# VH-VL binders against b1a7s3r263to410, part 47

Target 1, 148 residues: b1a7s3r263to410
Amino acid sequence: VTIVYDTMHYSTQKMAHEIAEGIMAEGYDVEMFFLHEDERSEIVKSILDSKAIAIGAPTINDEPYPSIGDLMYYLKGLRFERTGIKRKAVTFGSMGGKGGTPASLGKDLGEYGFDVVDTCEVYYVPDEEENKACFKLGQKLVEEAKKI
Key: E = the ipSAE of ESMFold2; O = the ipSAE of OpenDDE; V2 = 0.75 times the mean of E and O plus 0.25 times the DockQ between their complexes.

## First folded at step 19 (VH-VL; framework fv_ponezumab)

Design r4 (at its last look DockQ between E and O 0.88; V2 from the best seeds 0.00; counts 0 for: pae E 3.5 > 2)
Fold by OpenDDE, look of step 19:
Structure r4 (fold): chain C 148 residues (1-148), chain A 117 residues (1-117), chain B 112 residues (1-112)
Amino acid sequence: as target 1 above (148 residues)
Amino acid sequence: QVQLVQSGAEVKKPGASVKVSCKASGYTFTYYYIHWVRQAPGQGLEWMGRIHPSGGRTKYAERLQDRVTMTRDTSTSTVYMELSSLRSEDTAVYYCARTFNSYFDYWGQGTTVTVSS
Amino acid sequence: DVVMTQSPLSLPVTLGQPASISCKSSESLVYSDGNTYLNWFQQRPGQSPRRLIYWVSELDSGVPDRFSGSGSGTDFTLKISRVEAEDVGVYYCMQGSHYPRTFGQGTRLEIK
């Protein structure tokens, strides 16, 4: 499972970690990518080799964090619908206002050939219940991926 | 608490290899990058490269890429840095450091590597 | 590679007096996400480096508020409002916006 995220105030990162915990609790490995650190080509390679992905970014100015843009365009061009499998995906992110990033990313991933199974969005810093929700999101991702 | 504990001092001959370990604890090992930075005696800090433990992905400084290899053992939460074809100028204290959102927030205690004939 | 240039390289300071260190980058450190990944580290004698500041001006946890960072683009400054004996050491700026990561030469702060 590939997890890709960016973060501004560490909340989205926290979400990514909880999602990872959920995935690993199900006995699956996670490869985690941070957009500031990793090359898009490396991320894409991992996604291609994965049956399931989690993509997360915070919201800024009511839009997805800018750093996610080039990756999304990269994914769009790869035509994952032509790869022979419909990868499972979840999206997640934190926001300080209107939000909408997870839904936006999910919509795009859906158009790119992924099966977006769920999303998770939190206001500011995720609380205990929201962390649990992220954990469960990871579990759900794995459960769905098992169907492939 | 987060800790990075490195292996002990090394003395090597020119042309030999050295492998320094960095054992991480106090956090989930596979969530954060580990960077290596060295410091020659009386000199500044030089970035060597980094590894992400979740997949073992590495990025090396260009000047060292032919001689440096970074690996990880997730079962022991340990990262390794191996430097081959050692030269006298490789004499330095070698540090591992964890990055939190690209910030070096925790450092190992350092490992002194001495290369001498 | 992004070259980080610090000045001065040697900084003798009287206890209780302020100190200022400049760090200049050869190119902008503003990353695509809009953040500027400029860090300051302190290395006391015989110790590992310690992060003081990230994102130009954000103090790390436990760092005294005597320390402050400022700047933008390619010009950055670390300031100590009143130097204490424990502040003796070498200070490094580091850019985290580009690979390879690069450090300034270091500024040695000493007590006069």
Scores: ipSAE 0.891, ipTM 0.951, lowest interface PAE 0.5, mean pLDDT 95
Fold by ESMFold2, look of step 19:
Parts: C-alpha cells; structure tokens; sequence
Structure r4 (fold): chain C 148 residues (1-148), chain A 117 residues (1-117), chain B 112 residues (1-112)
C-alpha cells in the first residue's frame, strides 16, 4: 500500500501514521511518501505497483495545497482507468476552515480510475476518536483491496 | 523516548570502505526519513544523503553519490551508511538524524571515522 | 546548491544581554506547499546538534522562550533576548526546502 501525504503542520502526518497502523495491523506493508521529500516520479511508480493508495493533504484558505494538486494533475494524465486494475483509494486531511479537500481529492481520483472507498477529515489535529477513525480507515482500505 | 544509537569509532586506510550503523528506537522506524550529515574536524555540517526505511528509497549528495550507499534493516530498526574509496578528506564525525517535515528532530551521538595511512 | 550565509561568525556576548544572528539564503526557501523550511540548531561543545526552531519561528519543545526566530523568503534572524551561560555553542541555520540540504557556516556564541 502506498501512502502519499502533504502537510502544513503535524496533523496530516499524524493521520497518515494512524492509517499506516491500520494497514499494518492487517499484515500488509506500507510505503510512505512525504511530498516535500520525494520526487513525483517515485510516488507514481509506487502507485502503479500498488493495489491500494491513501492520499492526504491539508486544506489552506479552503483550497487544496498546491503541491498535492501537482501530483493529482500528473495522475490525471496517466489514465489509470485503462490499466485493467481498479485500485482502491482513501483520502484524508486536516482543515483550519470549512475543509473539503479529502472529498475533492476523492472525486478526482474516482475520475482517474480509482475506487475511492472512504474519506477522513479532521479539524486542526486529530483527537483520540479521530485517530481511531484513521486506523479503521487503513483497515477498511486493506479489506477492500483484498477483493481485487 | 526517541533514540538513534550509532556504531563505534573507526580507523581506516585510504582506499578502504567504512559502514556505520544507526539503530533507531522509541518510534515506528518505517515512518520517518533518516539523514546522514558529517562534520570534518573544525568544520561545519555537510549533508550526505537520506533514506526512507519504508521502501528503502535513497537520495545522495551529488558529490558523494558514486561512493555512498545507504541501506536499512527493518527487522532491527537499523540504517547503514557505507562510504567507499576512502580519502583523508573523509575524516569526520558522521551523524544520523531523523526528520520531521525536513527538520532534524533527533540526532545520533556521532561516529568518528579517521582515514590515515 | 543553496548557499546559506550566517553573520556574524563569532559573537562574544555579555551575560544577560541580547544576541542576534543573521542567516541569508541564495534562493527563496518558500516551498510549493507554502511552508518555509528554515531551521536553527545549537551545537554545544562536544555534543550533537540540537533543534531549536523550525519553520522560521516555531520553537521546539523544551527550548526556552527567550529564543525567537523571524524572517521570510531569503532573510532570517535568530534572537536570544537575554543570553545565559548555557547558550554557549555554535548556532547553525539550515534550509530544508531544496536538495541538497545545506547549512550556514555556523555562529560561535561565547560569553565575554
């Protein structure tokens, strides 16, 4: 499973870690990418080799952060619908205002050929219940990916 | 408590190689990048490269990339840095450091590598 | 490579007085995610570097509030409002916005 995230603060990274815990609890490995540290081509290669992905970004000024938008634009051009594999996806993120980034990313991924199984969005930093929700999201992603 | 514990000091001859280990504890090893930074005697800090344990992905400083190799062992939560074709100019203290969002939040104690004939 | 230039390189300070260290980068440190990856470290004699400040102005846990950071783009400053004996050491700025990661030359703070 490939987890890709961007973050303005610690909160989206914390969500990514909880999703990873849920995936690993089901006995599967994760490969984690932080957009600031990794090349887009490495991320896309990992996605192409994966049956399941998780993509996360914070919302700033009620819009997705520019760096995640660059990745999404690249994924659009690859036309994943033609690969014959309906990869599973989840989206996640943190917000400081009205939010909506996980839903927007999910809609885009669906148009690009992914089966988006759920989303998770929190205000600022996740509390304990929100951490549990992210953990369960990771478990659900694996459960859905096993159907491929 | 996050800790990075490095292997002990080494003395090598020019042309040899050295492999320094960095054992991580107190956190989930595969979640964070590990960087290597060295400091020659009386000098400042020089970034050498980094590895992400979850996939073993590496990126090296261009001036070192033909001599440096970084690997990891997830079963022991350990990263390794190997520098080959050693020169006297490679004499330095070598540090591993964990990153949070491109900020080195925890550092190893350092490993002194001395290259002399 | 992004060049990080610190000034001064040597900073003798009287106990209880303020100190200020400048760091300038050869390129903007604003990354495409909107963050500015400018960090400050302290290295006491015989020790590994210690994190002080990240994202220009965010104090790390356990760092006294007499330390502060400011700046934007290419021009950054670390300030100590009242220098104490424990502050002796070398201070480095580092940029995390570009590969390779690069450090300033260091500023040696000493009590005069």
Amino acid sequence: as target 1 above (148 residues)
Amino acid sequence: QVQLVQSGAEVKKPGASVKVSCKASGYTFTYYYIHWVRQAPGQGLEWMGRIHPSGGRTKYAERLQDRVTMTRDTSTSTVYMELSSLRSEDTAVYYCARTFNSYFDYWGQGTTVTVSS
Amino acid sequence: DVVMTQSPLSLPVTLGQPASISCKSSESLVYSDGNTYLNWFQQRPGQSPRRLIYWVSELDSGVPDRFSGSGSGTDFTLKISRVEAEDVGVYYCMQGSHYPRTFGQGTRLEIK
Scores: ipSAE 0.379, ipTM 0.783, lowest interface PAE 3.5, mean pLDDT 85
ESMFold2 (binder alone), look of step 19: mean pLDDT 92; pTM 0.914

Design r5 (at its last look DockQ between E and O 0.88; V2 from the best seeds 0.00; counts 0 for: pae E 2.8 > 2)
Fold by ESMFold2, look of step 19:
Structure r5 (fold): chain C 148 residues (1-148), chain A 117 residues (1-117), chain B 112 residues (1-112)
Amino acid sequence: as target 1 above (148 residues)
Amino acid sequence: QVQLVQSGAEVKKPGASVKVSCKASGYTFTHYYIHWVRQAPGQGLEWMGRIHPSGGRTKYAERLQDRVTMTRDTSTSTVYMELSSLRSEDTAVYYCARTFGSYFDYWGQGTTVTVSS
Amino acid sequence: DVVMTQSPLSLPVTLGQPASISCKSSESLVYSDGNTYLNWFQQRPGQSPRRLIYWVSELDSGVPDRFSGSGSGTDFTLKISRVEAEDVGVYYCMQGTHWPRTFGQGTRLEIK
């Protein structure tokens, strides 16, 4: 499973780690990418080799950060809807205001050919219950991916 | 408690190689980048490169890329930095450091490597 | 490579007095996400570096509030409002915006 995130105040990174723990608890490996640290080509290669992905970004004024938008635009061009496999996806993120980035990313991924099984959004920094929700999100992603 | 524990000091001759280990504990090893930074005697800090243990992918400083190799062993939660073709100017304290995001939050204790004839 | 230039390189101060360290970068440190990845590290004698400040002005956990950071773009400052004996060491600025990550030359702070 491929997890890609960008983050503000590192709360989205904390969510990505909990999702990864949920996936690993089900016996599956995770490859994690931080958009500030990793090249898009490496990320896309990992996504192409995966049946399941998790994509996360914070919201600022109801918009994702530019670097996640660049990745989403690239994924749009790959036409995953034509591959014959509807890969599973989850979206996640932190918000400082109204939020909505996970839902927006999920809508876009659905249009790109992914089956978005759930989302998770927290206000600012995840608390312990929100961490548990992210863990369960990882488990759910794997359970849905097994159905392929 | 997060810890990065490095291997002991080494003395090498010019032309040799050195491999420094950095054992991580207190956190999930595969979630975080590990960077290597060195400090020559009386000098500042120089970034050498980094590795992400989840896939083993690396990025090296261009000045060092032909001599440095970073690897990891997920079963022991250990990162290795190997520097080959050593010169006297490679004499330094070598640090491993973890990042949270792009910021170094925990450092190893340092490993002194001395290159002398 | 982005060059980080610190001033002064040696800073003797009287206990209880303020100290100020300048750091200038050869390129803007504002990243495409709107953040400025400028860090300050303290290295006490015989110890590994310790992060003091990230994102220009955010104090790391456990850092006394007599430390502060400011600046924008290419010009940054670390200040200590009242120097204490435990503040002796070398202070580095570091940029995390560009590859490779680069450090300033260090400023050695001593009690005179």
Scores: ipSAE 0.447, ipTM 0.783, lowest interface PAE 2.8, mean pLDDT 85
Fold by OpenDDE, look of step 19:
Parts: C-alpha cells; sequence; structure tokens
Structure r5 (fold): chain C 148 residues (1-148), chain A 117 residues (1-117), chain B 112 residues (1-112)
C-alpha cells in the first residue's frame, strides 16, 4: 500500500500516520511518501506496484494544496485504467475552512481509473475520534484491496 | 518518549569502512525519515543523506554518494549508515536525526568516528 | 549547492543583552508550496543539535520566546532578546528547500 501526502500544519501528516497504522494493523506493508521529500517518479513507481493507495493533502483557498497538483497530473497521464487492475484508493486531508480536498482528489482519482472507497477530512488538528476514523480508513482500504 | 540511540565510537584506518547504527524507539519506525548529519572536529554540520524506513528509499549528498550506503532493519527499528573508503577528513561525529515534515525534531547522541593511520 | 552564510561566526555577548545572527542563502529558500524552509539549530557544548526555529520564524515546542526568527527570500535573522547562560553554544541555520540540505558555518555564542 502506498501513502502519499503533503502537509501544511502537519495535520494531514498525522492523518497519514493513522491511516498507515490502520493498514499495518491488518498485517500489510506501507510505503509512505511526503511530497516535499520524495521524487514524483518514485511515488508513481510505488503506486504502480500497489493495489491500494492513500493520497492526502490539506485545503488552501478552498482548493487542494498546490503541491499535489503535479502528482495528480502525473497520475492522470499514466492511464491507470489500462494497467489491468482497478486499484483501491482513499483520500484524506485537513482543512481550516470549507475544505473539499479529499473529495476533489477522490473525483480525480476516480477519473484516472482508481476505485475510491472512502475519504477522511478533519478540521485543523485531528482529535482522538478523528484519528480513529483515519485508522479505520486504513483498515477499510486494506479490506477493499483484498478483493482485488 | 522518542529516542534515537546510536552505536559506539569507532576507530578506523584509511581505506576501511565504518557502519554506524541508529536505533529508534518511542514511535512507529516506518513513519518518519531518518537523516544523517556529520560534524568534523571544531567544524560545522554537513548533511550526508536520508532514508525512509518504509521502502528503504534513500537520498545522498552527491559528494558522498559513491561511498555512503544507508539501510534499515524494520524488525529492530534500526537505521544504518555505512561509509567506505574512509579518509582522514571523514573523522567526525555522526548524527542520525528524525524529521517530522521537513524539520528535524529528534537527534541521536552522535557517534564519533576517527580515521587515522 | 545552496550556500548558507552566517555572520558573525563568533558572537561574544554580555548576559542579559540581546544577540543577533544573520544567515544568507545563495538562492531563494521559498519552496513551491509558498513556504520558506529555513531552520535554526542550537548546539550546546557536548550535545547534539537542537531545533529552535522552522519556517523562518516558527518556534519549536519548548523553545523560550526570547528567541525569534525573521527574514525572507535569502536574508534571515535569529534574535535572542536577552541572552542567558544556557544560550551558550553554536547556532546553525539550515535550508530545507533545496537538495542537498545545507547548513551555515555556525555562530559561536559566548558570554563575555
Amino acid sequence: as target 1 above (148 residues)
Amino acid sequence: QVQLVQSGAEVKKPGASVKVSCKASGYTFTHYYIHWVRQAPGQGLEWMGRIHPSGGRTKYAERLQDRVTMTRDTSTSTVYMELSSLRSEDTAVYYCARTFGSYFDYWGQGTTVTVSS
Amino acid sequence: DVVMTQSPLSLPVTLGQPASISCKSSESLVYSDGNTYLNWFQQRPGQSPRRLIYWVSELDSGVPDRFSGSGSGTDFTLKISRVEAEDVGVYYCMQGTHWPRTFGQGTRLEIK
């Protein structure tokens, strides 16, 4: 499972960690990528080798964090629908206002050939219940991936 | 509590290799990058590279990429930094450090590596 | 590589007086996300480096508010409003925008 995220005030990163915990709790390996640290080519390679992915970014100005853009365009061009499998996906992100990034990313991933199974969005810093929700999101992702 | 505990001091001859370990505890090992930074005696800090324990992805400083290898053991929550073809100028304290986001939040205690004939 | 230049390299300060350290980068440290990844580290004698400031001006948890960071683009400053004995050590700026990551030469703060 590949987890990709960017973060502004580190909330989305915390979400990514909880998602990872959920996935790992199910006995599956996770490879995590942070957009500020990793090359897009490395991320894409991991996604291609994964049956399931989690992509997260915060919302800024009612749009997904700009840094996620180049990755999304990369994914768009790869035509995952032609790979022979429909990868499972979840999206997540934090917000300080109206939000909408997880839904936006999910919509795009759906168009790119992924099966978006669920999303998670939190306001500012995730609380205990929201962390649990992210954890469960990871578990759900694995459960869906098992169907492939 | 988060801790990075490094291996003990090393004394090596020129041309030899050294492998320093950094054992992580107090957090989920595979969630965070580990960077390596060294400091020659009386000198500043030099970034050497980093590894992500999930997948074992690495980035190295260009000047060291031919001699440095970073690896991880997830079963022991340990990152390793191996430096080969040691030179006198490699004498330094070597630090491992965890990053949260793009900033370093925890550091190991340092490992002194002395290269002398 | 991005060159980080600190000044001064030696900073003797009287207790209770303010201190200021400059850090200049050879290239802009503004990243594509709009953030500026300039960090300040403190290294006390015989200790590992400790993060003080990130994103130019954000204080790390537990760092006294007598520390402050400012600047933009390529010019940055670390200030200590009232130097205390525990502030003795070497201070480093570090850029986290470009690869490879690079540090300034360090500024040694000493008490007069």
Scores: ipSAE 0.920, ipTM 0.958, lowest interface PAE 0.5, mean pLDDT 96
ESMFold2 (binder alone), look of step 19: mean pLDDT 91; pTM 0.863

Design r6 (at its last read DockQ between E and O 0.77; V2 from the best seeds 0.00; counts 0 for: pae E 2.9 > 2)
Fold by ESMFold2, fold request of step 20:
Structure r6 (fold): chain C 148 residues (1-148), chain A 117 residues (1-117), chain B 112 residues (1-112)
Amino acid sequence: as target 1 above (148 residues)
Amino acid sequence: QVQLVQSGAEVKKPGASVKVSCKASGYKFTYYYIHWVRQAPGQGLEWMGRIHPSGGRTKYAERLQDRVTMTRDTSTSTVYMELSSLRSEDTAVYYCARQFGSYFDYWGQGTTVTVSS
Amino acid sequence: DVVMTQSPLSLPVTLGQPASISCKSSESLVYSDRNTYLNWFQQRPGQSPRRLIYWVSELDSGVPDRFSGSGSGTDFTLKISRVEAEDVGVYYCMQYSHYPRTFGQGTRLEIK
């Protein structure tokens, strides 16, 4: 399972870690990418090798974080529907205002050929219940991916 | 309790290689990048590169790219940095550091590597 | 490579007095995401570096509020409002906007 994120004040990174815990609790490995550190080509290669992905980014000033847009554009061009696998996906993120990034990313991924199972968004820093929700999101992603 | 414990001091001759280990504990090893930074005697800090344990992905400072290799062993939660074709100017203290966000939150104790004839 | 230039390189200071350290970069540190990735580290004698400030002005957990950071673009400043004996050490700025990541030369703060 491939987890890709960008983060502001590191809340989205914390969410990514909780999702990873949920995936690993089901006995599966994760490969994690941070958009500020990793090249787009490495991320896309991992996504192509995976049946399940989690994509997260924060919202800044009520707009999606710009760094994720480059990745999404590239994924659009790859036409994943032609691979014969409808990969499972979740989206997640933190917000400092109105939010909406996970829903927007989910809509785009659906158009690119992914089966978006769920989304999760928190305000600033996830609380205990939101951490548990992220953990369960990881479990759900694996459960859906097993159906492929 | 996050801890990065590095291997002991090394003395090497020019032209040899050195491999420094950095063992992580107290956190999920595969979730965080590990960076390597060195400090020559009386000098400042120089970033060497980094690795992410979840896939073993590396990126190196261009100046060192031909001589440095970073690897990891997830079963022992250990990162390795190997520097080949050693020169006297490679004498330094070598640190590993964990990345959180876009900064280094925990550092190893340092490993002194001395290159002398 | 982005060159990070600190001044002064040596900073003797009297206990209880303020201290100020300048850091200048050869290129803008504003990243494509509109954030400025400029960190400050403290290295006490014989110890590994530790982080003080990230994103120009955000204090790391457990750092006293007598430390502050400011600046933009290429000009940055670390200030200590009242220097205490435990503040002795070398202070580095570091940029995380460009590869390779680079550090300033360090500023040695000493009590006089």
Scores: ipSAE 0.471, ipTM 0.798, lowest interface PAE 2.7, mean pLDDT 85
Fold by OpenDDE, last read:
Structure r6 (fold): chain C 148 residues (1-148), chain A 117 residues (1-117), chain B 112 residues (1-112)
Amino acid sequence: as target 1 above (148 residues)
Amino acid sequence: QVQLVQSGAEVKKPGASVKVSCKASGYKFTYYYIHWVRQAPGQGLEWMGRIHPSGGRTKYAERLQDRVTMTRDTSTSTVYMELSSLRSEDTAVYYCARQFGSYFDYWGQGTTVTVSS
Amino acid sequence: DVVMTQSPLSLPVTLGQPASISCKSSESLVYSDRNTYLNWFQQRPGQSPRRLIYWVSELDSGVPDRFSGSGSGTDFTLKISRVEAEDVGVYYCMQYSHYPRTFGQGTRLEIK
């Protein structure tokens, strides 16, 4: 399972970690990418080799964090609907205002040929209950991926 | 508490290889990049490269790319840095460091590697 | 590679007096997200480097407020309002906006 995220105040990073914990609890391995550090080509390669993905970013100015943009455009051009499998996806993100990043990313991934199974969004720092929700999101992703 | 514990001092001949270990504890090993930085005697700090434990992805400094190899063992929460074709100028203290977000926060105690005839 | 240039390289200071270190980058450290990724590290004799400041001016936890960082673009400064004996060591600026990550030459702070 490929997990890709960016983070501004480390909340989305925390979410990514909890999602990873959920995935790993189900016996699946994760490969985690941080957009500030990893090349888009490396991320795309991992996604192509995965049956399931989790993509997350914080919201800024009522839009997804800008760094996620070039990756999304990259994915759009790859025509995943033509790869022979319907990959499972979840989206996540933190917000300090209106939010909407998970929904926005999910919509795009759906258009690119992914089956977006669920989302998780938190306001500022996730509390214990929200962390559990992210954990369960990871588990749900794995359960759906098993159907492929 | 977060802790990075490195292997002991090494003495090597020119042309040999050295493998330094960095054992992590006190946090989820899989989620954080580990960087290697070295410091020659009386000199400044030099970035060598980094590895992400989840997939073992690496990025190396260009000048060291042909000689350095970074690996990880997730079962023991340990990262390794191997440097081959050692030269006298490779004599240095080698540090591992954890990346939180986009910056370093915790460092190992350092490993002294001496290359001499 | 981004070249980080510190000045001075040697900084003798009288106890209780202020200190200032300059760090200049060969190119802008403003990243695509509009943040500036510049660190200051302190390395005391015989110890590992310790992060003092990140994002140009943010103090790390446990760092005394007598330390401060400022600057933008390519010009940065670390200041110590009142130097103490424990401040002896070498200070490094580091950019983490570009790969490869690069450090300044280091500034050795000593007590006169």
Scores: ipSAE 0.888, ipTM 0.946, lowest interface PAE 0.5, mean pLDDT 95
ESMFold2, look of step 19: ipSAE 0.470; ipTM 0.796
ESMFold2 (binder alone), look of step 19: mean pLDDT 90; pTM 0.863
OpenDDE, look of step 19: ipSAE 0.878; ipTM 0.945
ESMFold2, fold request of step 20: ipSAE 0.430, 0.456; ipTM 0.774, 0.787
ESMFold2 (binder alone), fold request of step 20: mean pLDDT 91, 91, 91; pTM 0.877, 0.874, 0.873
OpenDDE, fold request of step 20: ipSAE 0.886, 0.888, 0.885; ipTM 0.945, 0.946, 0.945
ESMFold2, last read: ipSAE 0.414, 0.407, 0.446; ipTM 0.744, 0.771, 0.790
ESMFold2 (binder alone), last read: mean pLDDT 90, 90, 90; pTM 0.871, 0.872, 0.861
OpenDDE, last read: ipSAE 0.886, 0.886; ipTM 0.946, 0.946

Design r7 (at its last look DockQ between E and O 0.81; V2 from the best seeds 0.00; counts 0 for: pae E 3.1 > 2)
Fold by OpenDDE, look of step 19:
Structure r7 (fold): chain C 148 residues (1-148), chain A 117 residues (1-117), chain B 112 residues (1-112)
Amino acid sequence: as target 1 above (148 residues)
Amino acid sequence: QVQLVQSGAEVKKPGASVKVSCKASGYTFTYYYIHWVRQAPGQGLEWMGRIHPSGGRTKYAERLQDRVTMTRDTSTSTVYMELSSLRSEDTAVYYCARHFGSYFDYWGQGTTVTVSS
Amino acid sequence: DVVMTQSPLSLPVTLGQPASISCKSSESLVYSDGNTYLNWFQQRPGQSPRRLIYWVSELDSGVPDRFSGSGSGTDFTLKISRVEAEDVGVYYCMQGSHYPRTFGQGTRLEIK
């Protein structure tokens, strides 16, 4: 499973970690990418080798964090619907206002050939219940991926 | 609490290789990059490269890329840095550091590597 | 490579007096996400480096509030409002916006 995220105040990172915990609790490995550090080609390679992905970014100015943009365009061009499998996906992100990033990313991933199974969005720093929700999101992702 | 514990001091001859270990604890090992930074005696800090433990992905400083290899063992939460073809100028204290937030929030205690004929 | 230039390299200070260290980068450290990845580290004698400041001005946990960071773009400053004996050591700025990651030369703070 590939987890890709960026973060502004590290709330989205916390979400990514909880999602990872959920995935690992199900006995699956996670490769985690941080957009600030990792090359898009490396991320894409991992996604291609994965049956399931989690992509997360915070919302800024009512839009997804800019850094996620080039990755999404990269994914769009790869035509994942032609790869022979419909990868499972979840999206997540934190917000300080209106939000909408997880839904936006999910919509795009759906158009790119992914099966977006669920999303998770939190205001500011995720609380205990929201962390649990992220954990469960990871579990759900794995459960869905098993169907492939 | 987060801890990075490095292996002990090394004394090597020129041309030899050294492998320093960095054992992480107190957090989930596979979530954070580990960087290596060295410091020659009386000198400043030099970034060597980094590895992400979840996939073993690495990025090296260009000047060292032909001689440095970073690896990880997830079963022991340990990162390794191997430097080959050692030179006298490689004499330094080598640090591993965890990347959280804006980089290095935790550092290992350092490993002294001495290269001398 | 982005060159980080600190000044001064040696900083003798009287206890209780303020201190200021400059760090200049050869290129803007504003990253594409809008953040500026400029960090300050303290290295006390015989110890590992310790992060003091991140994102130019964010104080790390446990760091006394007598430390502060400021600046933008290519010019940054670390200030100590009142120097204490425990502040003796070498201070480094470090940029995390460009590869390779680079440090300043270090500023040695000593008590007069």
Scores: ipSAE 0.891, ipTM 0.955, lowest interface PAE 0.5, mean pLDDT 96
Fold by ESMFold2, look of step 19:
Structure r7 (fold): chain C 148 residues (1-148), chain A 117 residues (1-117), chain B 112 residues (1-112)
Amino acid sequence: as target 1 above (148 residues)
Amino acid sequence: QVQLVQSGAEVKKPGASVKVSCKASGYTFTYYYIHWVRQAPGQGLEWMGRIHPSGGRTKYAERLQDRVTMTRDTSTSTVYMELSSLRSEDTAVYYCARHFGSYFDYWGQGTTVTVSS
Amino acid sequence: DVVMTQSPLSLPVTLGQPASISCKSSESLVYSDGNTYLNWFQQRPGQSPRRLIYWVSELDSGVPDRFSGSGSGTDFTLKISRVEAEDVGVYYCMQGSHYPRTFGQGTRLEIK
């Protein structure tokens, strides 16, 4: 499973770690990417080799961070809907105000050919309840991906 | 208790190679990049490159990319940095460091590599 | 490569007095994700570097609140409101916005 994230105050990074814990608890390996550090070609290669992905970003000015937008544009061009395989996806993120980035990303991924299973959004830093939700999100992603 | 424990000091001749290890403990090894930074005697710090243990992805400083290789072993939670074709200018203390947030939150104790003929 | 220039390179300070260290980058450190990847490290004599401040102004855990960071774009400052004996060492700024990652030359803080 491939997890890709961007972060503002490392809250989204913490969420990514909890999702990874949920995936690994189900016996699967995780490959993690931070958009600031990793090349997009490596990220796309991992996504193409995966049945399931998790994409996370915080909200900026009521929109996703620009760096996530570049990845989403690239994924749009790959036309995943033409493969006949509907890969599973979840979206997640942190917010400081209005929010809505995970839902927006999920809508876009659905248009690109992914089956978006669920989303998770938190205010600032995830609390214990929100950490558990992220863990469960990882488990749910794997359960859905096993159906492929 | 996050710890990065590096291998011991090395003395090498010009033209040889050195491989320094960095063993991580106290956290999930595959979640964090590990960077390598070196410091020549009496000098400042130079970034060499980094590796992400999930997948083993690397990126190296351009001036070193022909001579540096970073690998990891997830079963022992260990990162390795190998520098080949050693020169006297490579004499330095080599540090591994964990990447969290903006950059390096924990550093290894350093490994002194001495290159002398 | 992005050049990080620190000033001063040597900083003798009287105990209890403030200290200020400047760091200038040859290029903007604002990255496309909205973050500014500017860090400050302290290296005490004979020790590994220690992170003090990340993202320009965020204090790392366990760092005394007498340390502060500020700046934007290409100009950054580390301040110590009241220098203590334990603050002796070399201070480095580092940029993480561009490859390769680069450090300033270091500022040696000494007690007068």
Scores: ipSAE 0.437, ipTM 0.798, lowest interface PAE 3.1, mean pLDDT 85
ESMFold2 (binder alone), look of step 19: mean pLDDT 91; pTM 0.887

